# Designs tried in a protein design chat: VH-VL binders against Matrin-3 (MATR3). Part 24

Target 1, 76 residues: Matrin-3 (MATR3), of Homo sapiens (Human) (p43243r398to473)
Amino acid sequence: RVVHIMDFQRGKNLRYQLLQLVEPFGVISNHLILNKINEAFIEMATTEDAQAAVDYYTTTPALVFGKPVRVHLSQK
Short names: E, the ipSAE of ESMFold2; O, the ipSAE of OpenDDE; V2, 0.75 times the mean of E and O plus 0.25 times the DockQ between their complexes.

## First folded at step 17 (VH-VL; framework fv_traxivitug)

Design d6 (from a2 with heavy chain T104D D106A; at its last look DockQ between E and O 0.84; V2 from the best seeds 0.00; counts 0 for: pae E 3.8 > 2)
Fold by ESMFold2, look of step 17:
Structure d6 (fold): chain C 76 residues (1-76), chain A 121 residues (1-121), chain B 107 residues (1-107)
Amino acid sequence: as target 1 above (76 residues)
Amino acid sequence: QVQLVESGGTLVQPGGSLRLSCAASGFTFSSYWMTWVRQAPGKGLEWVADIRQDGSEKYYVDSVEGRFTISRDNAKNSLFLQMNSLRPEDTAVYFCARDSPGWDYAYFDYWGQGTLVTVSS
Amino acid sequence: QSVLTQPPSVSVAPGKTARITCGGDNIGSESVHWYQQKPGQAPILVVYKDSERPSGIPERFSGSNSGNTATLTISRVEAGDEADYYCQVWDTDTDYVFGGGTKVTVL
């Protein structure tokens, strides 16, 4: 239900960059961005939407400002 | 007792360079993001730059990016601001501040007394 | 949140309540922090995360935040409360933003 994104850098439009990674896969209900550790948690409406996002990024690079970030499924 | 002591502020000509220092004590310096905030005489507060605990990330307000460099030496509990290509609008008291603990950038819980930089012909 | 709007000044009689506002579009969804600064001195944190007080700040300092306005309230104002007050937020896209400051005059 929660997509965990890591290793991004702070910058203008960071929120848009992060949300755009998962928006194609479903409705986003909440998000939390922890800039001091470069981690974000994006809660989607369904677990299957979150899983679809994570599955897509196992083969397609997830990029924020053109740089790779890690995308995983969280249970938190 | 948390203490932050800035030094290095002086009169500089436009186009000149200056390096500010901040000596930290009374806390585990390497556990905190550190920040420079400035205040032009008679004006409000403006965030200038901050730096991650390990020095690996540095961020700047647009007006100083490319001209100022923030750095830290955790072994010496010291924060620095290298200021190049100085302009009259950089004239301000420069404060060293400790960023809040936790996962978010939020607030500055301790401040130094500041050091005055004057950029004038 | 690119701009935080504060009134330039507020006058209040001793023993009365001062209210300092900080306006911003949907600022109620942000965590707002407040600093007191006396002339020639460093700022000090008086309220953080909208309504929390650091150790050593009197209970008469309080804060609230909803809609488009955050407010710092100083009840039973004393002469020693005369200072400039700044609100501040952090924004993922624009970093730290300070309000323009409010001079509180006790008269």
Scores: ipSAE 0.143, ipTM 0.799, lowest interface PAE 3.8, mean pLDDT 90
Fold by OpenDDE, look of step 17:
Structure d6 (fold): chain C 76 residues (1-76), chain A 121 residues (1-121), chain B 107 residues (1-107)
Amino acid sequence: as target 1 above (76 residues)
Amino acid sequence: QVQLVESGGTLVQPGGSLRLSCAASGFTFSSYWMTWVRQAPGKGLEWVADIRQDGSEKYYVDSVEGRFTISRDNAKNSLFLQMNSLRPEDTAVYFCARDSPGWDYAYFDYWGQGTLVTVSS
Amino acid sequence: QSVLTQPPSVSVAPGKTARITCGGDNIGSESVHWYQQKPGQAPILVVYKDSERPSGIPERFSGSNSGNTATLTISRVEAGDEADYYCQVWDTDTDYVFGGGTKVTVL
């Protein structure tokens, strides 16, 4: 139930921007942002919510500060 | 051993430009994020800018955005800070620092001795 | 905006223990790092990731983090420990943040 976001860059309110990518799909239970490698892990309350987010961004580009990022389902 | 040696600091007038250099040795320079940190006389430490290993990402403190440019030459193990439109409040000792080797935390494990930049009319 | 607050100064007698605090709203969720700086010298990392000690740093230096406060502890203080000490964190929204620094005076 972890959403893996990759290839973003730093900016003001980055945490907010990253969380907003998945917030519409369910409750966020935890998150980890690794800025130095441009990766973030967002744990959703359910696997279904995490999958829904990933499925959505398979056909709709995910953007952070107007730049495309990759969104995948992680086994943590 | 890891060594960082800054150079280029001098006296300049407000509105002037200056380029700082940092010579690195004793480690694989291209494997690390590099950072500039400054310290005004009698004041504390302030992060200024950092740059990714391959130079593809550069970030700045708000007060220097648009005026300073961080760059690196990995072939020469060198870090640079181009400072334009200098202001008196930019007066400080400028340190180059190596970012932590890991990707999970961000700290500075090695520092140079610093170079003094004085901006005054 | 993330702010780290340190006491301006701490005085300690030789052989005693100095404690330097670093307060911040997110200290409990962020790793804190500590630097020692003597006059005219570059900062030296003395504690990283809350409580880890770099090679070459005496075990007299230790770090802890509880609640909204990180603490650098210097036990069996020596004259050579007189310096400024800075705490530092990484914040996703504000990048690198330093405390204001604490001057440790050995009496």
Scores: ipSAE 0.632, ipTM 0.917, lowest interface PAE 1.0, mean pLDDT 94
ESMFold2 (binder alone), look of step 17: mean pLDDT 91; pTM 0.939

## First folded at step 18 (VH-VL; framework fv_traxivitug)

Design e1 (from a2 with light chain K49G D50K S51N E52N; at its last look DockQ between E and O 0.86; V2 from the best seeds 0.00; counts 0 for: pae E 2.4 > 2)
Fold by ESMFold2, look of step 18:
Structure e1 (fold): chain C 76 residues (1-76), chain A 121 residues (1-121), chain B 107 residues (1-107)
Amino acid sequence: as target 1 above (76 residues)
Amino acid sequence: QVQLVESGGTLVQPGGSLRLSCAASGFTFSSYWMTWVRQAPGKGLEWVADIRQDGSEKYYVDSVEGRFTISRDNAKNSLFLQMNSLRPEDTAVYFCARDSPGWTYDYFDYWGQGTLVTVSS
Amino acid sequence: QSVLTQPPSVSVAPGKTARITCGGDNIGSESVHWYQQKPGQAPILVVYGKNNRPSGIPERFSGSNSGNTATLTISRVEAGDEADYYCQVWDTDTDYVFGGGTKVTVL
């Protein structure tokens, strides 16, 4: 039930930018942002919510500060 | 083992420019983000800028963005800070610092002794 | 995001315990790092990530954080512990933030 986001850059309101990508799909229970490797992990309340977010971004570009990022289900 | 040595600090007029250097030794320099932190006389520590291992990402505190440029030369184990349009409020000791290893924490594990920059008429 | 508030000074007798506080909104959920700085010298990392110590830092130095307060604790204080102490966090919105510093005086 963890969404993995990659390839963003650090910047003002980064946390908001990342969380708003997945908030429409369900309740966020936890998150972790790793600024040195440009990766984030966002835990959703259910696996269904996380899967819905990832499915949506398969056909719709996910953007952070106007630039594309990669969105996957995490194996962690 | 780990050593960071800053140089280039001196008295400069407002509006002037200055380049600081930091010589690194005792570790694999190219494996670490590197950072400048400054301390105005009698005041606390303020983060100024950091730079990714390969130099491809650079970040600055708002008050210096557009005026300061951080850079590195991994072949020479050197970190630099080019300071332009200097103001009296830039007066500080400037420290070179190594960012924490890995990805878990965001702290500075080794610091140089600092170099004093004074911006005054 | 956090503004980190430290008391400007703390006095402690040798052999006693010093507690240096660092106040910030929800700081108990953050990794808080602590530095020691003696006059005219570089800062030294003494505690990182709640309660980890770098190699060479005595176990007398420890950290904790919960709620809105992080605390650096120095037990069995020695004269050589007299210094300024800074807390620090990282935040994606404001980047690195340091507290204002606390002068520890050993009387």
Scores: ipSAE 0.396, ipTM 0.845, lowest interface PAE 2.4, mean pLDDT 90
Fold by OpenDDE, look of step 18:
Structure e1 (fold): chain C 76 residues (1-76), chain A 121 residues (1-121), chain B 107 residues (1-107)
Amino acid sequence: as target 1 above (76 residues)
Amino acid sequence: QVQLVESGGTLVQPGGSLRLSCAASGFTFSSYWMTWVRQAPGKGLEWVADIRQDGSEKYYVDSVEGRFTISRDNAKNSLFLQMNSLRPEDTAVYFCARDSPGWTYDYFDYWGQGTLVTVSS
Amino acid sequence: QSVLTQPPSVSVAPGKTARITCGGDNIGSESVHWYQQKPGQAPILVVYGKNNRPSGIPERFSGSNSGNTATLTISRVEAGDEADYYCQVWDTDTDYVFGGGTKVTVL
């Protein structure tokens, strides 16, 4: 139930921007941001919510500060 | 052994420009984020700017945004800070620092001795 | 509006234990790093990732977090430990942030 976000860049309120990508799909239980490699892991309360987020961004671009990022389901 | 040596610090008038250099040795320079940190006389440490390994990302503290430019030459193991429109509040010792290895933590494991920039009329 | 708050000074007798605090919102959940700086010298990393020591740093240096406070502990203090100490974190909103620094005086 972890959403993996990749290829974002730093900016003001980065955490907020990243979490907003998945917040509409359910409750966020935890998150980890690795800015040096431009990756973030967001744990959702349920697997279904995480999958819903990933499915949504399969057809709709995910943007952070107007730049496209990759969104995948993580096994971590 | 890891070494970082800053140079270029001098006295300049307000509105002037200055370019700082940092010569790195003892490690694979191109594998690390690099950072400038400054310290005003008798004051604490302040992060100024950092740059990704390949130079594709550059970030700045708000007070220098639009005036300072960080850059690097990996072939020459060198880090630079171009400072334009200098202000008296930019007066500080400027340190070159190596960002932590890996991606788990965000700290600075090695620092140069610094170079003094004085902005005064 | 400093994100990280340190006491300006700490005095300790030789052989005793010095504790330097670093206060911040939710700092207990963050990785705090510590630097030692002597006059006219470059900062030296002494503790990273809350309680990891770089090679060459004696085990007398340790880090801990509790609530909204991180602490650098220097046990069996020596004269050579007299210096300024800075805590530091990285935050998504403020990037790299340093505490105001603490001057440790060995009596």
Scores: ipSAE 0.773, ipTM 0.936, lowest interface PAE 0.8, mean pLDDT 95
ESMFold2 (binder alone), look of step 18: mean pLDDT 91; pTM 0.935

Design e2 (from a2 with light chain K49G D50K S51N E52N T92Y; at its last look DockQ between E and O 0.73; V2 from the best seeds 0.00; counts 0 for: pae E 2.03 > 2)
Fold by ESMFold2, look of step 18:
Structure e2 (fold): chain C 76 residues (1-76), chain A 121 residues (1-121), chain B 107 residues (1-107)
Amino acid sequence: as target 1 above (76 residues)
Amino acid sequence: QVQLVESGGTLVQPGGSLRLSCAASGFTFSSYWMTWVRQAPGKGLEWVADIRQDGSEKYYVDSVEGRFTISRDNAKNSLFLQMNSLRPEDTAVYFCARDSPGWTYDYFDYWGQGTLVTVSS
Amino acid sequence: QSVLTQPPSVSVAPGKTARITCGGDNIGSESVHWYQQKPGQAPILVVYGKNNRPSGIPERFSGSNSGNTATLTISRVEAGDEADYYCQVWDYDTDYVFGGGTKVTVL
């Protein structure tokens, strides 16, 4: 039930930008940002919500500060 | 023994340019983000810029963005700060610092002794 | 964290405890780092994270965070502890943020 986001860069409001990508798909229960390696893990309340977010970004580009980022379901 | 040695600080007129250098030794330079921090006379510490291990990401405090350029040469274990369009408020001791290792932005574990830049008419 | 507030100075008698505060909204949830700087010298890291010390820093130096205050504690203060002390955090909006510094005077 964890969404993995990669390839962003640091900047003002980064935390908000990352959470905003998945908020439309459900309730966020926790998050972890490893900002020096440009990876984030966002835990959704359900696996279905996380899968819905990942599925959406398979066909629609996910953008952070106007640049594409990768979104996939975490194995962790 | 980790050492960081800055050089290039001198007196310069407003609008002038300077290039600061920092020579690193005693560690694997290419494994660390590197940072410039400055301190105006009698004042506190201010972060200026940092640069990723491979040079692919560079970040600046707002007051110097567009005027200063941080760079590194990993083959020479050297960090640089190109300072253009200098202003009197850029007058400070400039320190070279090594960023902490790891996955998050954190602290500076080793510092050089600094080089003084004076911008005055 | 947009600003970190430190008292400009504290005075402490030898052998007593100095407490240097660093104020910031919800700073108790941050990793707060502390630097010592003696006149004409480079800063050195004395405490990082909540309460870790680099090699060579005596156990007399410790840190703590709670609520809106982080504190550097120097127990059994010696004359050699007289210096300026800076707290520092990372902030997504302003990058690295230092407090204004606190001059510790050992009387």
Scores: ipSAE 0.416, ipTM 0.860, lowest interface PAE 2.0, mean pLDDT 91
Fold by OpenDDE, look of step 18:
Structure e2 (fold): chain C 76 residues (1-76), chain A 121 residues (1-121), chain B 107 residues (1-107)
Amino acid sequence: as target 1 above (76 residues)
Amino acid sequence: QVQLVESGGTLVQPGGSLRLSCAASGFTFSSYWMTWVRQAPGKGLEWVADIRQDGSEKYYVDSVEGRFTISRDNAKNSLFLQMNSLRPEDTAVYFCARDSPGWTYDYFDYWGQGTLVTVSS
Amino acid sequence: QSVLTQPPSVSVAPGKTARITCGGDNIGSESVHWYQQKPGQAPILVVYGKNNRPSGIPERFSGSNSGNTATLTISRVEAGDEADYYCQVWDYDTDYVFGGGTKVTVL
């Protein structure tokens, strides 16, 4: 139930911007941001919520500071 | 052994420009984020700017945004800081620092001795 | 507005234990790093990732977190430990943040 976000760049309120991508889909239980490699892992309360977020961004671009990012379900 | 040696610090007038250099040795320079940190006389440490390994990302503290430019030459193991429109509050020792290896933590594991930039009329 | 707050000075007798605090919102969830700086010298990393020591740093140096406060502990303090100490974190709203620094005096 982890959403993997990739290819974002740093900016003001980065954490907020990243979490906002998945917040509409359910409760966020935890998160890890690895800014040096432009990756973030966001754990959702349920697998269904995580999948819903990933499914949504398969057809709708995910943007962080106006730039496209990749959103996948983590294999971890 | 890891070494970082800064140079270029001098006395300049307000509105002037200055370019700092940092010569790196003892490690694979191109594998690390690099950072400039400054310290005003008698004051604490302040992060100024950092740059990704390949130079594709550059970030700055707000007070220098638009005036300073960080860059690097991996072939020459060198880090640079172009400082334009200098202000008296930019007066500080400028340190070159290596960002932490890997991606788990964000700290600076090696620092140079610094170079003094003095902005005064 | 300083995100990380340190006491300006700490005095300790040789052989005793010095504790340097670093306060900040939600610092308990953050990885806090510590640097030692002597006059006219470059900062030296002494503790990273809350309680990891770089090679060459004696085990007398340790880090801990409790509530909204991180602490650098220097046990069996020596004269050579006299220096300024800075805490530092990565803040996802303000990037790299340093504490104001603490001058440790060995009596």
Scores: ipSAE 0.761, ipTM 0.935, lowest interface PAE 0.8, mean pLDDT 95
ESMFold2 (binder alone), look of step 18: mean pLDDT 91; pTM 0.937

Design e3 (from z1 with light chain K49G D50K S51N E52N; at its last look DockQ between E and O 0.78; V2 from the best seeds 0.70)
Fold by OpenDDE, look of step 18:
Structure e3 (fold): chain C 76 residues (1-76), chain A 120 residues (1-120), chain B 107 residues (1-107)
Amino acid sequence: as target 1 above (76 residues)
Amino acid sequence: QVQLVESGGTLVQPGGSLRLSCAASGFTFSSYWMTWVRQAPGKGLEWVADIRQDGSEKYYVDSVEGRFTISRDNAKNSLFLQMNSLRPEDTAVYFCAKDSPGWYDYFDYWGQGTLVTVSS
Amino acid sequence: QSVLTQPPSVSVAPGKTARITCGGDNIGSERVHWYQQKPGQAPILVVYGKNNRPSGIPERFSGSNSGNTATLTISRVEAGDEADYYCQVWDTDTDYVFGGGTKVTVL
């Protein structure tokens, strides 16, 4: 139930921007941001919510500060 | 052994410009983020700017945004800080710092620093 | 936005234990790192990731965390441990943040 976000860059309110990508799909239980490798892991309350987010961004571009990012389901 | 040697710090007037350099050795320079940290006389440490391995990302503390430019030359194992429109509050020892490997967010090696004094 | 609070000074007798605290919002979820700086010298990393030591740093130096406070512990303090100590984290809003520093005096 972890959403993996890749290829973002740093900016003001980065945490907010990242969490807003998945917040519409359910409750966020935890998150980890690894800025140096431009990756973030967001744990959702349910696997279904995480999958819903990933499915949505399969057809709709995910943007952070106007730049496209990759969104995948993670086993981590 | 890892070595970082800063240079270029001098006395300048407010509004002036200065370019700092950092010569790195003892590690694969191009594999790491590099950072500038400054310390005003008798004060604490303040992050100033960092730059990605390939120079594709550069970030700055708000107070220097638009005035300072960080850059690097991986072929010469060198880090630079171009400082324009200098202010008295920019007076500090400027340290060159090596970022930690991978996704870690600390600085494992520091230079001895170079003193920049901005005064009329 | 993000502020790390350290006591300005800590005094300790030789052979005793010094504890330096670093307080901040959500510090428990952050990776806290510690640096030692002696007068006229560059900072030296002594603890990273809460309780990891770089090679060459004595095991007398350790890190811990409780709630919103990180602590650097220096056991069996020596005269050579007299220095300023800084905690540091990375924050999504302010990037790299240092504490105000703590002067450790060995009596």
Scores: ipSAE 0.764, ipTM 0.933, lowest interface PAE 0.8, mean pLDDT 95
Fold by ESMFold2, look of step 20:
Formats: structure tokens, C-alpha cells, sequence
Structure e3 (fold): chain C 76 residues (1-76), chain A 120 residues (1-120), chain B 107 residues (1-107)
């Protein structure tokens, strides 16, 4: 039930940019941003919500600060 | 044994420029982000800038952005800080620091610092 | 997190426990790191994350954070623990932030 986002860069408003990618798909219960490797983990309330977000971004570009990022279902 | 040695700190007039260097040894320099942190006399610690291990990303505290440039030379295990348009409030001891491994956001090894004094 | 608030000083008797606080909105959900700095010296990392210690730091040093407060605890305080202590986090908006520092006096 964790969405994994990669390939972004630091910047003001980064947290909002990351969270808004998955907010349409359900309630966010927790998140972690790892600034040294440009990865984030966003925990959704249900596995179904996380899967819906990942499925959507298989066909629609996910953008952070206007640049593409990768969105996957996490193993963590 | 990790060692960081800063150099280049001296007295400079306001509006002047200065380049700081940091020589690193005892770890794989090219595998880590590197950081400058400063401390004004009698004051606390302030993060100044950091740079990605490959040099492709550089970030600065707002008060120095546009005036300071961080850089690195991985072949020479060296970190640099070019400081332009210096102001009296830039007076501080400047520390070179090694960033944590990529899962955390702390600074695990620090140099002894080099003093920069900006005074008329 | 734009500001981390620490008391300017803490006094503690030898053998007692010192508690150094670091205040910030929702700091309990953040990774909080602690540094010791003696006069004229570089800082040394003493606690990282919630409650991890680097090699060579005695178990007397521990950390915790909950709600709006992170705490560095030094048990069985020794004269050699007299120093300034700084908390630190990373913030997406302001980047790395240090607290203002707490001078621990052993007396």
C-alpha cells in the first residue's frame, strides 16, 4: 500500500508536488522523502488506493516541477 | 580514517571574493554528497550548501544563493566553495562535512574549519 | 520546519540525567539528528534518526521524538559531556535546519 516515486529533485513545495500525485486516489497515512537518492515513499490507507495510483501513471505522465518521474508500487 | 581539511579562510573586505578548499581522505569521496556548514563567532551552526556525489545537483541556503558556488573535483578528492560579494554577516568558521549514506540526512564527519573574516 | 527551538542552556549535576529539547511542529515524524560541539572544535554526531548512535558514542546518549518535541538524553552525565548540543533535520522548504544550540553545564 506504498507508492514509490523516483527521479525528482529538491525544491520548495516538493512535498506538495509529490503528495498531489497520489491524493486523488485515496487517503495518505504517511510519507518519507529521501533527499540523497531522490526517492519518496507515500503510504496510502489501502493497497487498492496505492495500486490505483500506480496503474494511472502507467499511461499518464507523472510530473514533479513539470518534469517526468517514475511511479511504482513499493516493496518496502 | 576519515579526514577533512579546510583551507583558504582569511580576512577579506566587504564585496570581495574568496575560494575555500576541502581535502578529503579515508573514504570513497565520489560516493557521497558533501556539505559546507558555517558558524559565526559565538553563534550556532548554519547549513550553507551541499553538492551531489556526481556534481549534478547543488543547493544553497537562501542568504548565499547567487553569491556562493559549491563545486567538487572527484579525481582530487576535493570540495570547494567560491564566495563572491562577501558581506560582514558571512564572517564565520566554515566547516567541510561529509553527508550521511543515501538513506539518511545527517553529517557524520566534519573538518576543523577555516575562519573567514569579512571586515572593513 | 523553518525553526528548531532549543533552550539556551541546561545545568546538570555529575551522575544525573540531562535532557535537551528540540521543538518543532510535528518533529515526532521526522528524522532528528544530534551533534556535540566543544569549544574550538568541530561538531561530532552523537545520535541520528530516532535513536541510533554512531560507533564510539556511549549508550548513555539516546534520543526520542514525539509530537512537537525531540529530546537528547544523556544519562550518568560526566564532566566531559559539557558542550554545546545541536539538533538538526532536513526540510523540503528550507533544506537543512539546525536548532539554536543548548549549552550543557556540568556542575
Amino acid sequence: as target 1 above (76 residues)
Amino acid sequence: QVQLVESGGTLVQPGGSLRLSCAASGFTFSSYWMTWVRQAPGKGLEWVADIRQDGSEKYYVDSVEGRFTISRDNAKNSLFLQMNSLRPEDTAVYFCAKDSPGWYDYFDYWGQGTLVTVSS
Amino acid sequence: QSVLTQPPSVSVAPGKTARITCGGDNIGSERVHWYQQKPGQAPILVVYGKNNRPSGIPERFSGSNSGNTATLTISRVEAGDEADYYCQVWDTDTDYVFGGGTKVTVL
Scores: ipSAE 0.583, ipTM 0.905, lowest interface PAE 1.7, mean pLDDT 92
ESMFold2, look of step 18: ipSAE 0.488; ipTM 0.878
ESMFold2 (binder alone), look of step 18: mean pLDDT 91; pTM 0.938
ESMFold2 (binder alone), look of step 20: mean pLDDT 91; pTM 0.937
OpenDDE, look of step 20: ipSAE 0.759; ipTM 0.933

Design e4 (from a2 with light chain S29K; at its last look DockQ between E and O 0.73; V2 from the best seeds 0.59)
Fold by OpenDDE, look of step 18:
Structure e4 (fold): chain C 76 residues (1-76), chain A 121 residues (1-121), chain B 107 residues (1-107)
Amino acid sequence: as target 1 above (76 residues)
Amino acid sequence: QVQLVESGGTLVQPGGSLRLSCAASGFTFSSYWMTWVRQAPGKGLEWVADIRQDGSEKYYVDSVEGRFTISRDNAKNSLFLQMNSLRPEDTAVYFCARDSPGWTYDYFDYWGQGTLVTVSS
Amino acid sequence: QSVLTQPPSVSVAPGKTARITCGGDNIGKESVHWYQQKPGQAPILVVYKDSERPSGIPERFSGSNSGNTATLTISRVEAGDEADYYCQVWDTDTDYVFGGGTKVTVL
């Protein structure tokens, strides 16, 4: 139930920007931001919510500071 | 042993330009984020800019954005800071620092001795 | 606005214990790191990731945190420990932030 976000860059309120990508799909239980490798892991309350977020961004571009990022379901 | 040696600091007038250099040795330079941190006389430490290993990402403190440019030459194990439109408040010792090797934490495990930049009319 | 707050100075007698606090809203959420800086010298990392100690740093140096306050503890203080000490964090909202620094004086 972890959403993996990749290819973002740093900016003001980065955490907020990242969490906003998945917040509409359910409750966020935890998150980890690895800024040095431009990756973030966001744990959702349910697997269904995480999958819904990933499914949504398969057809709709996910943007952070106006730049496209990749969104996948984490295997971790 | 890890070594960082800054150079280029001198006296310049307001509005002037200056380029700082940092020579790195004792480690695989291209594997690390590198950072400039400055310290005004008698003041604390302030992060200025950092740059990704391959130079593809550069970030700056707001007060220097648009005036300073961080760059690196991995072939020469060198870090640079081009400073334009200098202001008196830019007066400081500028330190070259190696960013932490990990992916999850951002600290500076090695620092140079610094080079003094003085901006004064 | 300073995100990390340190006392400006701490005095300690030789052989005693010095405690330097660092307060901030992000402490507890982000890891805190500590640097020692002597006059005219480069800063030296003495504690990282809240409580880990780099090689070469004596065990007299330790780090801890509680709530929104981090503490650098220097036990069995020596004259050579006299220096400025800075806490530091990184946060996605505030980027790299240093405390104002604490001057430790060994009496």
Scores: ipSAE 0.669, ipTM 0.923, lowest interface PAE 0.9, mean pLDDT 95
Fold by ESMFold2, look of step 18:
Structure e4 (fold): chain C 76 residues (1-76), chain A 121 residues (1-121), chain B 107 residues (1-107)
Amino acid sequence: as target 1 above (76 residues)
Amino acid sequence: QVQLVESGGTLVQPGGSLRLSCAASGFTFSSYWMTWVRQAPGKGLEWVADIRQDGSEKYYVDSVEGRFTISRDNAKNSLFLQMNSLRPEDTAVYFCARDSPGWTYDYFDYWGQGTLVTVSS
Amino acid sequence: QSVLTQPPSVSVAPGKTARITCGGDNIGKESVHWYQQKPGQAPILVVYKDSERPSGIPERFSGSNSGNTATLTISRVEAGDEADYYCQVWDTDTDYVFGGGTKVTVL
């Protein structure tokens, strides 16, 4: 039930940019941003919500500061 | 014993250019982000720029962005700062520092002794 | 943008405790690091991640961080502790930020 986001870069309002990618799909219960490796893990309340977010971004570009990032479902 | 040695600081006219170097030893240089921090005479510390282990990401304080370029040569264990369009406000001691290891940006665990850059007519 | 506020100076008698504050909005949510700098020298890390000490730093140096204030505490102050002290954080919005520095004078 964790969404994994990669390939962003640091910058002002990064946390907001990352969280807004998944907020439309459900309640966020936790998040972790590993800034030096450009990876973030956003835990949704349900696996269904996380899957919905990932499915959406397979056809629609996920953008952070206007640049594409990768969005996957984490098994962690 | 980690060692960082800066060089290249000198007097330069406003609008001029200068390249600073930092020689690293006593650690695996390519495993660390590296940083420049400066200190104007009688003033506090100001972060200037940092660079990823492989050189692929570079970040700058707003006041130097577009004028300064940080770079590294991992084969030579060397960090560089190319400083263009220098202004009197860039006058400072420039320190080379090693970023902490880990997955987040934190602290600077080792510092060089610094090299003085003076920008004056 | 985030500003780290330190008093410009602190005076303390030998053997007493110096407390150096670093103020910032919600600084307790940040990881705060402290550096000692003597005249003409490079800064030295004395406390990191709020309260950890690097190897070789005396246990007299300690740190805390909560709410809007981080504090570096130097107990049993010695003449050799006279220096400038800087707090520092990293934050996604402001990047690396240093406090303005506090000159500790041992009388």
Scores: ipSAE 0.422, ipTM 0.862, lowest interface PAE 1.9, mean pLDDT 92
ESMFold2 (binder alone), look of step 18: mean pLDDT 92; pTM 0.940

